Miniprotein binders against C2 domain-containing protein 3 (C2CD3). Designs and how they scored, part 3

Target 1, 169 residues: C2 domain-containing protein 3 (C2CD3), of Homo sapiens (Human) (q4ac94r1171to1339)
Amino acid sequence: SSGLLDVGLRYRRSPRTAEGVLAARTVSISVQIIRACGLQAAAKALAEREPALQFSATVGVNASVTTHLSFLPQGEQRRTHPVACSFCPEFSHHVEFTCNLVTQHCSGEACFLAELLEFAEVIFAVYHENTKSASDIISIESCKEYLLGVVKVPTKELLIKRSGITGWY

## First folded at step 19 (miniprotein)

Design md5 (from md1 with R9E)
Fold by OpenDDE base, last read:
Structure md5 (fold): chain B 169 residues (1-169), chain A 80 residues (1-80)
Amino acid sequence: as target 1 above (169 residues)
Amino acid sequence: SEKIFIYIEGMSWEKLWEIAKKVIEEARKLGLYVIVTYDPKTGTLIILITGDSPEELEKAVELAKEIAEKYGAKVEVRRE
């Protein structure tokens, strides 16, 4: 069966600080990644192409989730801590993205956050992570990641629902 | 955050998995994060433990050693 991701999204105005007008011009989008389930099918599919993943496909994946808003730079992407050896990981992850109420297009035209959110989405990518073997010591990175799935949640409802968005995807 | 690698070998993957489960539980209690990898070519279980507290990390390593030794496993620790 296909995997699912339990997430929550909320829209809140950023606290006004005495240090400037800039704080009043920003809002925060709160993202919660609560848990995932049913990740075994995706793991097995990967293991068909990568035999080294057969162990994880049997006992559980080391799951982590990346999160970013579609209109923000990739550098603003966030990632959960890994949950070891589970097809139903509990992340209990909470992150906030600071967004400007007014941004500027490449053309120089102003764009309001409300306009962006109308067509934007929060993109979640679920990964399995393994350490590299001793034979792969040349690489700077100590781990390898494998994409298990992608979830996209539209942000348009954040403008309508005060309680935010919560559900399984 | 600091990273510690624990290499465990000398038994079947099933038994190594049992060790891994116990280490994961102990690491979780200490607020640490774990990545578990099995290398079927060498029969080695690799446990990567990460966290902000050096004290808690070392505690987790000691616990992992104790658990593995009870199973008669060979253990090697590498700190980065």
Scores: ipSAE 0.706, ipTM 0.905, lowest interface PAE 0.7, mean pLDDT 90
Fold by ESMFold2, look of step 19:
Structure md5 (fold): chain B 169 residues (1-169), chain A 80 residues (1-80)
Amino acid sequence: as target 1 above (169 residues)
Amino acid sequence: SEKIFIYIEGMSWEKLWEIAKKVIEEARKLGLYVIVTYDPKTGTLIILITGDSPEELEKAVELAKEIAEKYGAKVEVRRE
């Protein structure tokens, strides 16, 4: 009952600089989050147990998307701006993750980026956001978020396809 | 980014939603971001507007007040 997310994923080497070899030690993984669709089913499912979501399940959710590479710390995740009241939001968002060709495995051991990409994923989480009511003004956070769905896209195809990975997931 | 909260109330949620739709459209034209929330316990619709331009944010606030007042809604604005 999950919706779909239209994304693009590309591998880009760092441009050569006057220093040459040192600049070649990093690459950029470019992620495009274009749009989503079919979010109403997820919103309705959540609204069955959360009255605060009944309005949004009727008129459209305040959607945003986080992006995280599985081999990077969770603190490296990125987030789109919200799109108000839509079940098929257009994000047109671009994110670049800079990675070293030789990097530290989650266990602390050094390894090649290609080795990590073989088994890694780009993880997209789609959220709905509500503004907390006036009775909740004391909270440090002015918004509450609700997870609508998670999309995981394997990165192994980046090792083969120079043009990248695109499509609906 | 600056956050502006616009609270509207005093009518049905359907009419408050009509106001919100117009505010969303105007805010989008100004390059601003919007979150809309409805609290049925208080009958209040909350329009949260964010953006990088204080000038455009002020335009959005004035437009939102104008639209809401034309419908006869009660309006309160809070800045954060």
Scores: ipSAE 0.768, ipTM 0.923, lowest interface PAE 0.7, mean pLDDT 83
Fold by OpenDDE base, fold request of step 22:
Structure md5 (fold): chain B 169 residues (1-169), chain A 80 residues (1-80)
Amino acid sequence: as target 1 above (169 residues)
Amino acid sequence: SEKIFIYIEGMSWEKLWEIAKKVIEEARKLGLYVIVTYDPKTGTLIILITGDSPEELEKAVELAKEIAEKYGAKVEVRRE
């Protein structure tokens, strides 16, 4: 759990196009996943319980990162491409999430995005991926994934900082 | 995206890793993505290469075969 993730978050208004009214009611949350480091400790910890991970714990993990906004459905999560055999992967990944400025709770009460962002988080999960053995490839899933760590970044600062949020977590 | 599996065996994990590093580098040059797995039970290195260009994928496979053959490794390719 000594690993770190370098990320950037930005709040961007949707451009007003001729499609006007609908676009004006949404904004984009831009997420950049730049790089990770120090993933070996987490890999070694996993390898203590899973011998199949000993190789990766030695030479490097096949790292990918999922991104999820806490107030969006889980199906809206995004995932980077894998970076092979590295404890310090460089992803250079960019993703944008479209968010409504106003939503309604089940109770019928209106909720503004600003209110959501005050208590929301961007959740990053870092995974190692291995291929399955030849005998197991018959299944739809060709790879096994192992959670290396989770990073949660509060979004409250997006309301204050026009430049966004950047840093290591 | 198309997936190609390359199975390499017949040598120590250290030598297999050396092969893997070269394959990773060549795949990167072609804009392809790689997952590397070593199965200690069988002594097999499994390289999964993915990408959108069938032409580039085939180039990567040929390069991988050439690299592995230079080391005297046994190579099997499976296309899915």
Scores: ipSAE 0.699, ipTM 0.903, lowest interface PAE 0.7, mean pLDDT 90
Fold by OpenDDE base, last read:
Structure md5 (fold): chain B 169 residues (1-169), chain A 80 residues (1-80)
Amino acid sequence: as target 1 above (169 residues)
Amino acid sequence: SEKIFIYIEGMSWEKLWEIAKKVIEEARKLGLYVIVTYDPKTGTLIILITGDSPEELEKAVELAKEIAEKYGAKVEVRRE
């Protein structure tokens, strides 16, 4: 079976801070990553090329999910905590992205968030993470990550549905 | 966020996995996050525990040691 990701997206107004005027110029996109399932097939596929992953393909992956809004810089990407040894991890992850209602392009033209959301997407990448083996002590990074799958959710529905978007992808 | 590595060896991967399951459960109760890796070349189970509470991390390490040693496994702990 193929993997699925249960996610929720909401469009909400940012709370008014003491700086009332500036707060009115931003909104929050709330992203919930609830759970995943069916990750074993992807793990097994990877293990065919990487024998070191055979253990994880058998007992469960150490799953984490990155979240990226397509119109935001890469630095705004968020990542869940890992869930150890599971093909059906429960993340219960909540993150909010602050977005300006109006942005200015290098050309000087104003771009409205509504225009961005019409063509934007939330990109979820599911990874398996392993620590480096004792034989690979030379590398500075403590862990290796392997891409299990990518889910892209269009944001255009956020403009139509006040209740947000919830579903399996 | 502090990281602690626990290296466990001296038995089959199946038995190591049984140890890992118990460690994962205990770590979950403490609100800690775990990454489990098996190195087939060395026969070593590597458990990475992460969290914000040094006290909870140390509790998890002690529990992991107890579990592993009870089953006759060799245990090494490295802290970052």
Scores: ipSAE 0.697, ipTM 0.902, lowest interface PAE 0.7, mean pLDDT 90
Fold by ESMFold2, last read:
Structure md5 (fold): chain B 169 residues (1-169), chain A 80 residues (1-80)
Amino acid sequence: as target 1 above (169 residues)
Amino acid sequence: SEKIFIYIEGMSWEKLWEIAKKVIEEARKLGLYVIVTYDPKTGTLIILITGDSPEELEKAVELAKEIAEKYGAKVEVRRE
C-alpha cells in the first residue's frame, strides 16, 4: 500500500419515527484509526534538526493521532492514546462525531449536511510525543509534541460509497 | 488520566533502553499507556505511564522499580 494511516470512515443517519416530520435528526460520522506505517523516515528527517528526537528516531516514536472534521469546531478534535516506541503503531481507535441534519424540500434543495460533506475533509495529524525535562521551564505541559505527518481524507466519497471509505492514506 | 513519571539513570542509554523495553511490555499487559523519552544532557531515561486504574498503575511502578534495580539503575518516581 502507499500511505501513512490505515483508516475507515462511515456515516449513518439515525432512524426517525413517523411521529415527527420536523423532529431533529442526527447523523453519526464514525472514524476508525487502525494503524500507521512509514514513521521511521519522518522521525529521522525531524531528528536532523532536532537532537531531542534522535533517541526516538533510533528506537521508535511515541505515536498518537488527532482527528478533526473540517466543518466542526476545533474543540471537537479527538486524540488517540499513545503507542510507545514504534514505527508501525497499532491504534485500533474508534471515534464518533454526532452532527445535526438539516432537510429542506421547498425548491428541491439538497440537505445542508450533505452539502457540507461534499466539500469537507477529515484531517488526521500524526504526532510524536516527548516528556519534557525539568529544564523546560516555559511550559506547564509535561510533554512536547512533534508533527510527523498530516493526512486529509475528503468526505464527499463517503456519500457515494454505501459501505464507507477504508484504506491507507 | 493519572500520570506517573519514572526516571532512570546511572548507565548507558542502551542499558536504560533495555529496562524501558521490559517496562513497556509489562505496562502493555496491564492495559496502560507509555511514552519513553531520553534526555542525553542529563543521561536520564523518562518513562511516563498513564491509565485509569490506580491499581494497575501501582503494579507497573513496582515492576519498573524491580526491573531497574536488577540492572543497578538509579530510580526516581514522581506521581501527578
Scores: ipSAE 0.760, ipTM 0.920, lowest interface PAE 0.7, mean pLDDT 83
Fold by OpenDDE base, fold request of step 22:
Structure md5 (fold): chain B 169 residues (1-169), chain A 80 residues (1-80)
Amino acid sequence: as target 1 above (169 residues)
Amino acid sequence: SEKIFIYIEGMSWEKLWEIAKKVIEEARKLGLYVIVTYDPKTGTLIILITGDSPEELEKAVELAKEIAEKYGAKVEVRRE
């Protein structure tokens, strides 16, 4: 009864339409974050160390999910909007990552996206977010985040399954 | 996006939670996003509402005030 994340991954070739030369050199990886469930156990575990989380561990977490492609820079990470006070948040989040079909290694050698995807993974991190306490000085960062769990989905299956990947992780 | 903080106090944590649930529902209807925090030291419920529409944000704040006041709670609003 550990937490689960329902996600979908799709590999989409950019339509070779008369659109600019750049479109022909890129593909889109579509990521859908549908929902999560069973987040209470993780919240309770955190609350054992952080009493401020006892409320959330009881009634529900403010969940958000970050998505990171392992072969992309960290700056390309995306994050869902938060879903308040739920151990079973419905995100219905969709994001597309534009990827070059051909990249260059630091050695100068060309690397195809397919080669990257063979060893790559999509990393999902589920966070609980709290605002700072009313007694705390309002800093630039108004919220504190707590890691509830991490899910890693290999992208190699995107090369095999044309329909994409959908499931609970 | 704009952020609005709603501080609610003067009630038990159970009642504050009931208020939160109602505010969350109203915010959802307006397409807004909510983070709810309870500070046990002060007994304060903090609701952070975010969204792209200033008009909808203000509606949510008004609704939150109405809900909280119905319970007899003290409400303070801070805008950032």
Scores: ipSAE 0.756, ipTM 0.923, lowest interface PAE 0.6, mean pLDDT 90
Fold by OpenDDE base, last read:
Structure md5 (fold): chain B 169 residues (1-169), chain A 80 residues (1-80)
Amino acid sequence: as target 1 above (169 residues)
Amino acid sequence: SEKIFIYIEGMSWEKLWEIAKKVIEEARKLGLYVIVTYDPKTGTLIILITGDSPEELEKAVELAKEIAEKYGAKVEVRRE
């Protein structure tokens, strides 16, 4: 079967503290990456093109997941720690993204977060990571990453569901 | 974070995998993170261990050496 990712999304309002007029201008998007499963098929597909991945396609991938909110800069992307040699990794990862309630476009037009969330998505990319070959020259990058799959979760449901979004994707 | 590379060789990939499984388990107990790579060109198992505690990292390295030695494997450690 195809791989699946178990995730949770929550919309949290910042508590208004006495100093919190500024805090009231931001919202936290909480993302939980719980686990994945069925990653072997993707690994095998990669191994057909990359023979060096045959080992991982057999015994398990070193999985990590990147999380990106579509309306945030690329630099705001977060990544889990790797889970070694598993087609069913348990991440138990939690991250929070701070979002401004009001942003400005280049045109100077104000845009509310609610408007962004209507069309935004949380993008999860699942990677397999390998170290470079022992025979390779030690480069700045010590690891190679291979994309196993991408999951996109629309954020529009966060606008109406207090409990957030949970499930397999 | 500190990174330690452990290179293990001198046996079949199947046996190297057995070593890897044990190292992964020990690293997990120490709260460390592991990436395992097998290089078929050299027959080398590469275990990358990362974490915030130098002490725990060194413990993991020692455990990995012990495990590998029980299998008669050659072990080399590189630290970044």
Scores: ipSAE 0.758, ipTM 0.923, lowest interface PAE 0.6, mean pLDDT 90

Design md5 (from md1 with R9E)
Fold by OpenDDE base, look of step 20:
Structure md5 (fold): chain B 169 residues (1-169), chain A 80 residues (1-80)
Amino acid sequence: as target 1 above (169 residues)
Amino acid sequence: SEKIFIYIEGMSWEKLWEIAKKVIEEARKLGLYVIVTYDPKTGTLIILITGDSPEELEKAVELAKEIAEKYGAKVEVRRE
């Protein structure tokens, strides 16, 4: 079966700090990445095309998860630490995204965060990471990543549920 | 965050996996993060350990060496 990702999303007001005006104009979206399971099927599928992944497809993947809000720049993407050799990694990861309550479009029109959240998604990408082999020294990066799966969670429910969104996806 | 690469070889992949499991466990206890890779071309197990504490990283390296040596494996350590 396909893998699943246990996540939690919460809408939180930013505490009014001494920078009172800015704090009042932003909120935080809290994202929890709790755990994943059933990653072996995806790993095996990758291993069919990449023999170097056969080991990981057998014993467990080095899983990490990237988190991206669809309406934020890609540079705001966050990534968990890797969990070694597991098809059921426990991440226990927490991250907060600061969002402006009001943004301006190129047209000069104001767009409220609520409007963005109505159509936005939190995008989770689960990766397996391998270190480079001695034969692959050509790349500057020390690790290679392989996409295991993508989960998209709509944010519209954050507008109505103060308790947030939680579940397996 | 520092990175340490541990290269272990001289064993079957099954034995290397046993070593890896032990190293992962020890690294976890130290709050370190691990990536494990097996290179079938060279028969080498590559363990990348990362963390913020140099002291804990060194402990993990020593533990990894001890574990590997008990199996009679060849160990090489590279630091970045």
Scores: ipSAE 0.750, ipTM 0.919, lowest interface PAE 0.6, mean pLDDT 90
Fold by ESMFold2, look of step 20:
Structure md5 (fold): chain B 169 residues (1-169), chain A 80 residues (1-80)
Amino acid sequence: as target 1 above (169 residues)
Amino acid sequence: SEKIFIYIEGMSWEKLWEIAKKVIEEARKLGLYVIVTYDPKTGTLIILITGDSPEELEKAVELAKEIAEKYGAKVEVRRE
């Protein structure tokens, strides 16, 4: 198989403090954003209706990727730094999402997270960014972003694969 | 992180792009991040540099001015 974005996902149990009496269990979902490819076609398609993208469709896009977990608030979204002027950027970026679990009477925190992961997704959005013109420098936002693509990766395999999941999506 | 905007103009977009490629390379060596945009209406290429080190950011600005001046480009720098 092949895809637009090369990513990896891992489930990790975070250390508990030895000092706490009622310390909550925490786990980490590690997300690795490795690289993308095939961005020129997406850039050219957008440039057909957006003259501001003609330069970037020719020389390479200023690519960045956002990522978030479907069951966490949108404010938990993370973003790579940009890679200038490339159609095949290498991000080599790593983020961790910390999830708190609650102990239950007949079943533990693993059952709760397992229920969320059964139907959840990690969502990736790939953007190109332009700097606004000189007249736009006085605005609060210095850049305008253009969506190149969205990739959604189901998390249910983390329930089975201890080493995680990886590949092109 | 701090943002530095470098505006270069006064020549063809191909030559401005040659300057930008060199600036991207130097910024990468300094651990900085770059976005490059071309505004065809004004003939201006905009190099946005970001990073957490004010020292490395100023070094990148000086290198960018040096490169652009070697090509004969008009240079303007703005900081946020």
Scores: ipSAE 0.758, ipTM 0.918, lowest interface PAE 0.7, mean pLDDT 82
Fold by ESMFold2, fold request of step 22:
Structure md5 (fold): chain B 169 residues (1-169), chain A 80 residues (1-80)
Amino acid sequence: as target 1 above (169 residues)
Amino acid sequence: SEKIFIYIEGMSWEKLWEIAKKVIEEARKLGLYVIVTYDPKTGTLIILITGDSPEELEKAVELAKEIAEKYGAKVEVRRE
């Protein structure tokens, strides 16, 4: 394998109903996050600057992956559950983004989903998560995360490849 | 979902890690999620377990206590 993440993307229209044919149709952008590799080098590099990461750089990171479709708001991103103490975690995670075929940008213009997909990306961010130390028990957040890597996969290939795309990125 | 924190200490990080590996495996069998953190300043290993089943979470806590005590580690549990 070569790359950081083994992922798959697929584009599928939702089943049509008589009510839905007239005004709007929805589409599912299906994303599979299968596994990651190469995390040891990233963890070691971070540990040079962050003593709190020395343990994880030795035994394996607590990996999770966020997924964001670039034309959706940041609040629409999704996250896998963590996989403890691994440099090559298996996620076997499936995410679906439901989109309208005709949408509006944040600026208000209507556009077809195909126009958005032409220049959009699915953005994957791989994080290591630490539980905050006992001395940090006052904090509202119980965990701290560290970015290990980012993968961006263009969605334009879904306009060409009817069965979707899969592979290491 | 519920969060359970298990703090173990009182031995080398290598031995604490051996306990954690066993806890990770038992939690996986119960369909639970784990992250493991080590604080070298206090010598404490922290096992955070999450899940949607209170019954399975309590099973994991009891198993973790049993494993840690067999190794002679000091154990403290905190629920959020």
Scores: ipSAE 0.766, ipTM 0.921, lowest interface PAE 0.7, mean pLDDT 84
Fold by ESMFold2, fold request of step 22:
Structure md5 (fold): chain B 169 residues (1-169), chain A 80 residues (1-80)
Amino acid sequence: as target 1 above (169 residues)
Amino acid sequence: SEKIFIYIEGMSWEKLWEIAKKVIEEARKLGLYVIVTYDPKTGTLIILITGDSPEELEKAVELAKEIAEKYGAKVEVRRE
């Protein structure tokens, strides 16, 4: 119940006009990731099991946030840039997800977007990132990330709130 | 985005952290993004700087080297 992320969500008609009728069949769900707080407790708890996090639990984490809509594929996920060494980072990040008014379920049947929004969520994951040392033999990735928290915001209120929703979650 | 890794060492972690704080602020002024990691096994602090402007990235590298050398730290830079 305590706030972890300050976010905003809005639903609006997409202004795309490149191919006439497309504008009538797509909408935009805007997601704003403003800032986070309360990350020190999560970092310290994680550092008890991860000595590599002890420095960051002391001075501040390298925070970034991913966001995605529960009914879109994981490949549609977006990510903020990192904010170094903070327990209360400011992201001021804005993304838009383009959605069709008529979409398909896994079964292949058509579904109106409003039906999906009734039970959907916007999912946010807050991470800390470490750079791997120069002596690291595993060279696939230059960074390792650690999950600090997950926030889920229901989208059903977008169906009734014209100005969108905003607040701490 | 282009990535630059700056490794500083040769002093206490507290002094390396003082250098890193100054580098974070300078990178922020240039519109760049930073993560900072400390490796206690080697005594090395790693500053990863990313951004879309090669010119601003090189400015940040020069500033970081100047700051670190002023403190007497050993500096190594890796570009990707």
Scores: ipSAE 0.773, ipTM 0.925, lowest interface PAE 0.7, mean pLDDT 84
Fold by ESMFold2, fold request of step 22:
Structure md5 (fold): chain B 169 residues (1-169), chain A 80 residues (1-80)
Amino acid sequence: as target 1 above (169 residues)
Amino acid sequence: SEKIFIYIEGMSWEKLWEIAKKVIEEARKLGLYVIVTYDPKTGTLIILITGDSPEELEKAVELAKEIAEKYGAKVEVRRE
């Protein structure tokens, strides 16, 4: 269906703290995660096979969003704080990925960030999160998460749209 | 950040949810984050509150207890 997540992407050169430095070799890719909508249908569909989701499918999900820039290691992903019990959460969350202008390709050769952005994506995953019951609260993880949806936004538009890209995806 | 688990039970899930809605709003005013889960096997609603301010977390716990007592719910609090 059309539009799950309202996001914005921006590209700008990262400032460095040294006064008088003329050149910066890093850039920031700024990601704004504004809000989501349409989560009720996703929650209801999951609840048909997951009884643990029936309550949340009724009253609203505990939504959070992970953000992963595809050419960075998975460990660089970021996560919003949860918004309790909503099918249309407002996150108003901002993350910055600091990237080198020249970086190492998977073959080991150096390449410009622009080459990576041509084929890369920002990957957003929307999750619902449940607290584990008192009977299993001793587990390593205090919560269990359920994937509600995935949104992928190509980064190549950042190469030509200096004001960035925004919208529902 | 500190995690506080508030367990409420002893009434219908609809009434427990009424308590949780009020707790969510009060936690939001304090700049705290909330996850609400219901376990139908035990009839327990779990309110997980997180944040960076121990003072605000304790305010939220006291507010949650006050709200739950007004409804007659049984309340247990765990901190980690």
Scores: ipSAE 0.757, ipTM 0.919, lowest interface PAE 0.7, mean pLDDT 83
Fold by OpenDDE base, look of step 19:
Structure md5 (fold): chain B 169 residues (1-169), chain A 80 residues (1-80)
Amino acid sequence: as target 1 above (169 residues)
Amino acid sequence: SEKIFIYIEGMSWEKLWEIAKKVIEEARKLGLYVIVTYDPKTGTLIILITGDSPEELEKAVELAKEIAEKYGAKVEVRRE
């Protein structure tokens, strides 16, 4: 059995007010990460190569999810808080990405957000996190992360459906 | 956010897991976030608790100590 991720995507247009020039030029893409399930199979697969993960593969993973819009810089990536020791984590996470209605290509040509969304995707990466052992070299990061899976959701339907996109992936 | 590490040892992994479940529940009630790691080399359960409220974090630490002590486990706390 493979894992699944329950997510929601919504397109929110900022109201155009004569007073808010900036608001009229941007929209928000709302991303909701609701829950995941069936993460044990992925954990067990990782544990075959990493014995340190055997415990988590048995009792539950410490799951977190990163969210990235394909046409935004990597720095705009967001991450949920971790859910401890569960193969079916409940995240209930909400994040909004502010997007310009019009962007400029390197060539100087204008590109509309609608054009970007036609080919864009929201990329979700599910990770398991472990703390480093005391024997590990002290690094800037106190935790190790292991990729459990990746989900990519196309954004092309956001312009058509006012209710947005919701489902298991 | 502040990070607190709780190291628990002196018990079987099964009992350590029972402790972890209780700590997770208490941390959840306090709105804190937890990751749990077991080091099989040392037989140590490592619980990382994170949150924005120092007060709630300290409550969680105390609760974790109490839970672990009821099991007869050795507990060490490190703050970063």
Scores: ipSAE 0.750, ipTM 0.920, lowest interface PAE 0.6, mean pLDDT 90
Fold by ESMFold2, last read:
Structure md5 (fold): chain B 169 residues (1-169), chain A 80 residues (1-80)
Amino acid sequence: as target 1 above (169 residues)
Amino acid sequence: SEKIFIYIEGMSWEKLWEIAKKVIEEARKLGLYVIVTYDPKTGTLIILITGDSPEELEKAVELAKEIAEKYGAKVEVRRE
């Protein structure tokens, strides 16, 4: 019944460059999506109500993971490539989100990134993907995805821990 | 990236799955990504392969055809 996701988060506020003043107004939040495990229980639970998942619940899911920061638009969402037929996929995926130190709040009000990170989260969604049937060769929508789980990791510790956050969630 | 769909059928799902496992491993070695789906209504196993290298994608298609032929499976390939 339990699945886990092995991730890492890091924050870099002031990169060393010849254009240090301009670079100091942006930061990189590095997100590593390393691997998952325990997906069989989730897949079997879904297959009880989704017959299309019976094969994958038996042999392994086609796993992929999306990630985004709670304060960024969903268009900033990133996604791993799929790992076929596994209940313990290895993604070894790395993404970087570039953020401004002064950013616009959803109310339109400018604020510092640190104020957002105090209450923000990095959100991971783990999916299984099925290929649609061969009934429509011209269909550009080739896959249907099924949510296996969601993991939310608070970002507030990035303000304190310079080495970042890593572990299973 | 380009998407290639390989449809195999004409035997039990267990045998089709044996083919798919070999294709997954060969695609992984070529740096390609795979999704495998079985449609029990049609008895078809669908191998979706994606990647940025047309050369490696075509290698994977030819390997998949070779493996499927050795097992006696019917193979259809569609490119999207």
Scores: ipSAE 0.759, ipTM 0.920, lowest interface PAE 0.7, mean pLDDT 82

